# Designs tried in a protein design chat: VH-VL binders against p39960r1967to2165. Part 41

Target 1, 199 residues: p39960r1967to2165
Amino acid sequence: VPLEDVCERENTLIPTIVVKLLEEIELRGLDEVGLYRIPGSIGSINALKNAFDEEGATDNSFTLEDDRWFEVNAIAGCFKMYLRELPDSLFSHAMVNDFTDLAIKYKAHAMVNEEYKRMMNELLQKLPTCYYQTLKRIVFHLNKVHQHVVNNKMDASNLAIVFSMSFINQEDLANSMGSRLGAVQTILQDFIKNPNDYF
Short names: E, the ipSAE of ESMFold2; O, the ipSAE of ESMFold2 at other seeds; V2, 0.75 times the mean of E and O plus 0.25 times the DockQ between their complexes.

## First folded at step 24 (VH-VL; framework fv_disitamab)

Design FF6 (at its last look DockQ between E and O 0.82; V2 from the best seeds 0.71)
Fold by ESMFold2 at other seeds, look of step 24:
Structure FF6 (fold): chain C 199 residues (1-199), chain A 121 residues (1-121), chain B 105 residues (1-105)
Amino acid sequence: as target 1 above (199 residues)
Amino acid sequence: EVQLVQSGAEVKKPGATVKISCKVSGYSFISYWIHWVQQAPGKGLEWMGWIDPSDSYTYYNQKFKDKATITADKSTDTAYMELSSLRSEDTAVYFCARLPYSDFWNYFDYWGQGTLVTVSS
Amino acid sequence: DIQMTQSPSSVSASVGDRVTITCRASQDIRNYLAWYQQKPGKAPKLLIYDASNLQSGVPSRFSGSGSGTDFTLTISSLQPEDFATYYCQQYDTYTFGGGTKVEIK
């Protein structure tokens, strides 16, 4: 299901499943070694997604404070599965190339940092509201994960790598040199390290 | 063009150690995890573990945790797997392989050519 | 802890035949499954990813189907160059099926 359709259907700016999963990880998972790099069991992840489909859809009091959801990596895995199953990039299908072209140009030293940040902010402001708000929520979440790197071993560069798939078009993923994937990693690393520069 | 080039075949005696190299080219080494896969003669494929070359974080199949040591050298774009205390059942072809992007729930789009390790007295 | 049961272990078929190979996972793995072809002395070659997506450069006579626990690789019209061993792989914990050797009668 497209992100914008979920937000419209729920009358929210950020999908409810994203908010609840990220809140639980922030509550008890930030020190988990290998967070977002080690998957939880797929059986637990499937059970959690099914619970959101059945209980979360009809009961806004649904929480992850339940013995069924003890495994932090299953909660993190459910979030990653949700992102993997979105039909397009979190930069939106329409704008993903604008973001990556800008980063490629910056990596090639064709613009100064001040210009790069200004143009990146301009692109962010053009995103549909649900894309912008969801991206902002994710970036600040990943910044918190990064701040716990001493315990969890997941710094901004590790996180940029393992989340880069969610920000690229499928056709660009088949590129064997990975130029757009590398551009996404550069964007995400900067967002995660310096979220207040952009959000 | 993405390539994973492995070191050549090795013949070793029981109790010895072998270190297999996997040199990559055509992509950013630190952006992609490297996996290792064993194939014993006449047998199927068995996953051994992976390394994230960006920080050398490793994750092992428990069967191989006391047998294999996976490392990476960012300065030479090379991953390594060392097998210790070799026994005859360690005779196999060993492959390195790459994911299309570094995340779990992923498949192997590029493989090294394989390195035959033969353990015999 | 996911076991992959691949069948049959061997197939003898004629050129032009339709060949089917199945894999069953011990639990629901969604579409997280790949199919590989391996010829003697060579590395495995990716054919199908995410259960049904054809890898670039792979002939259209190969197709994959299934989700959850039951998966199928189909060769719609067997060619002489399709002599090989075929493996499925689930990629939650990277378990391979036991393989299916396809031989021309």
Scores: ipSAE 0.687, ipTM 0.861, lowest interface PAE 1.6, mean pLDDT 89
Fold by ESMFold2, look of step 24:
Structure FF6 (fold): chain C 199 residues (1-199), chain A 121 residues (1-121), chain B 105 residues (1-105)
Amino acid sequence: as target 1 above (199 residues)
Amino acid sequence: EVQLVQSGAEVKKPGATVKISCKVSGYSFISYWIHWVQQAPGKGLEWMGWIDPSDSYTYYNQKFKDKATITADKSTDTAYMELSSLRSEDTAVYFCARLPYSDFWNYFDYWGQGTLVTVSS
Amino acid sequence: DIQMTQSPSSVSASVGDRVTITCRASQDIRNYLAWYQQKPGKAPKLLIYDASNLQSGVPSRFSGSGSGTDFTLTISSLQPEDFATYYCQQYDTYTFGGGTKVEIK
């Protein structure tokens, strides 16, 4: 399901599943060694995804504080599975190349950091509201994960690598491999380290 | 062009060690995890583990955890797998392989050519 | 521990035949399954990823289908170069199926 359709159906700015999963990880998962790099079991992740689809959309008392969901890596895995199954990039299909082209120019030293940040902010303002708000929520979450790097071993660079696929088109992975994936990693690392510069 | 080039065939005695290299080219070594796969003679493929070369974090199949040691050298863009206390059942072809991006739930899009390790008395 | 049961273990077929190979996972693995072709003395070659997506450069006579626990690789018209061993792989814990050897009848 497209991100915009989920937000419209729920009358929300961010998909409810994203908010609930990230809140739970922030509550009890920020010190998990290898968070987002070590998967939970797919059986647990499937069960959690199905529970959200059947219980979380219709039961106001549904909570992740249940002992069924004690495995932090299953909660993190469910979030990653949700992102993987979205039909397009979190930069939106229409704008993903605008974001990556800008970062490629910056990596090639074709602009100074101040100009890069200004132009990146202009691109962010053009995103549909649900893309912007969902991206903002994710970036601030990953900044919190980064702040716990002493315990979890996941700094901004590690996080940028393991989340980069949610921000690239499949065709760019196959045909333009290297420069666009590296560009996404540069964008995400900067967002994660400096979220207040952009959001 | 993405390429994974492994070291040549090895013949070892029981109890010895062997270290197989996997040198990569055509992409950023630290941006992609490297996996290792065993294929015993006349048998199928068995996954052994992976390494994240950016910080040398490793993850092993429990079957191989006490047999294999996976390492990486960022200065030479080379991953290594060392097999210790070799026994005849360790005779196999060993492959390194790359994921198309560094994350779990992923497949192998590029493979090394394989390294035959023969353990014989 | 996700077991992958691949069948048949071997099949004898003629050039031009339609060949189907199946894999069954012991748990729901969504579409997290790849198919590889391996010829003797060579590394495996990726054919299909995410259950049904054809890898670049792979002939269109190869196709994959399935989701959840039951998956199929189909070769619509077998060619001489298709005689090989085929493996499925689930990529939650990276378990391979036992392989299917496709031989000349």
Scores: ipSAE 0.656, ipTM 0.850, lowest interface PAE 1.8, mean pLDDT 89
ESMFold2 (binder alone), look of step 24: mean pLDDT 91; pTM 0.916

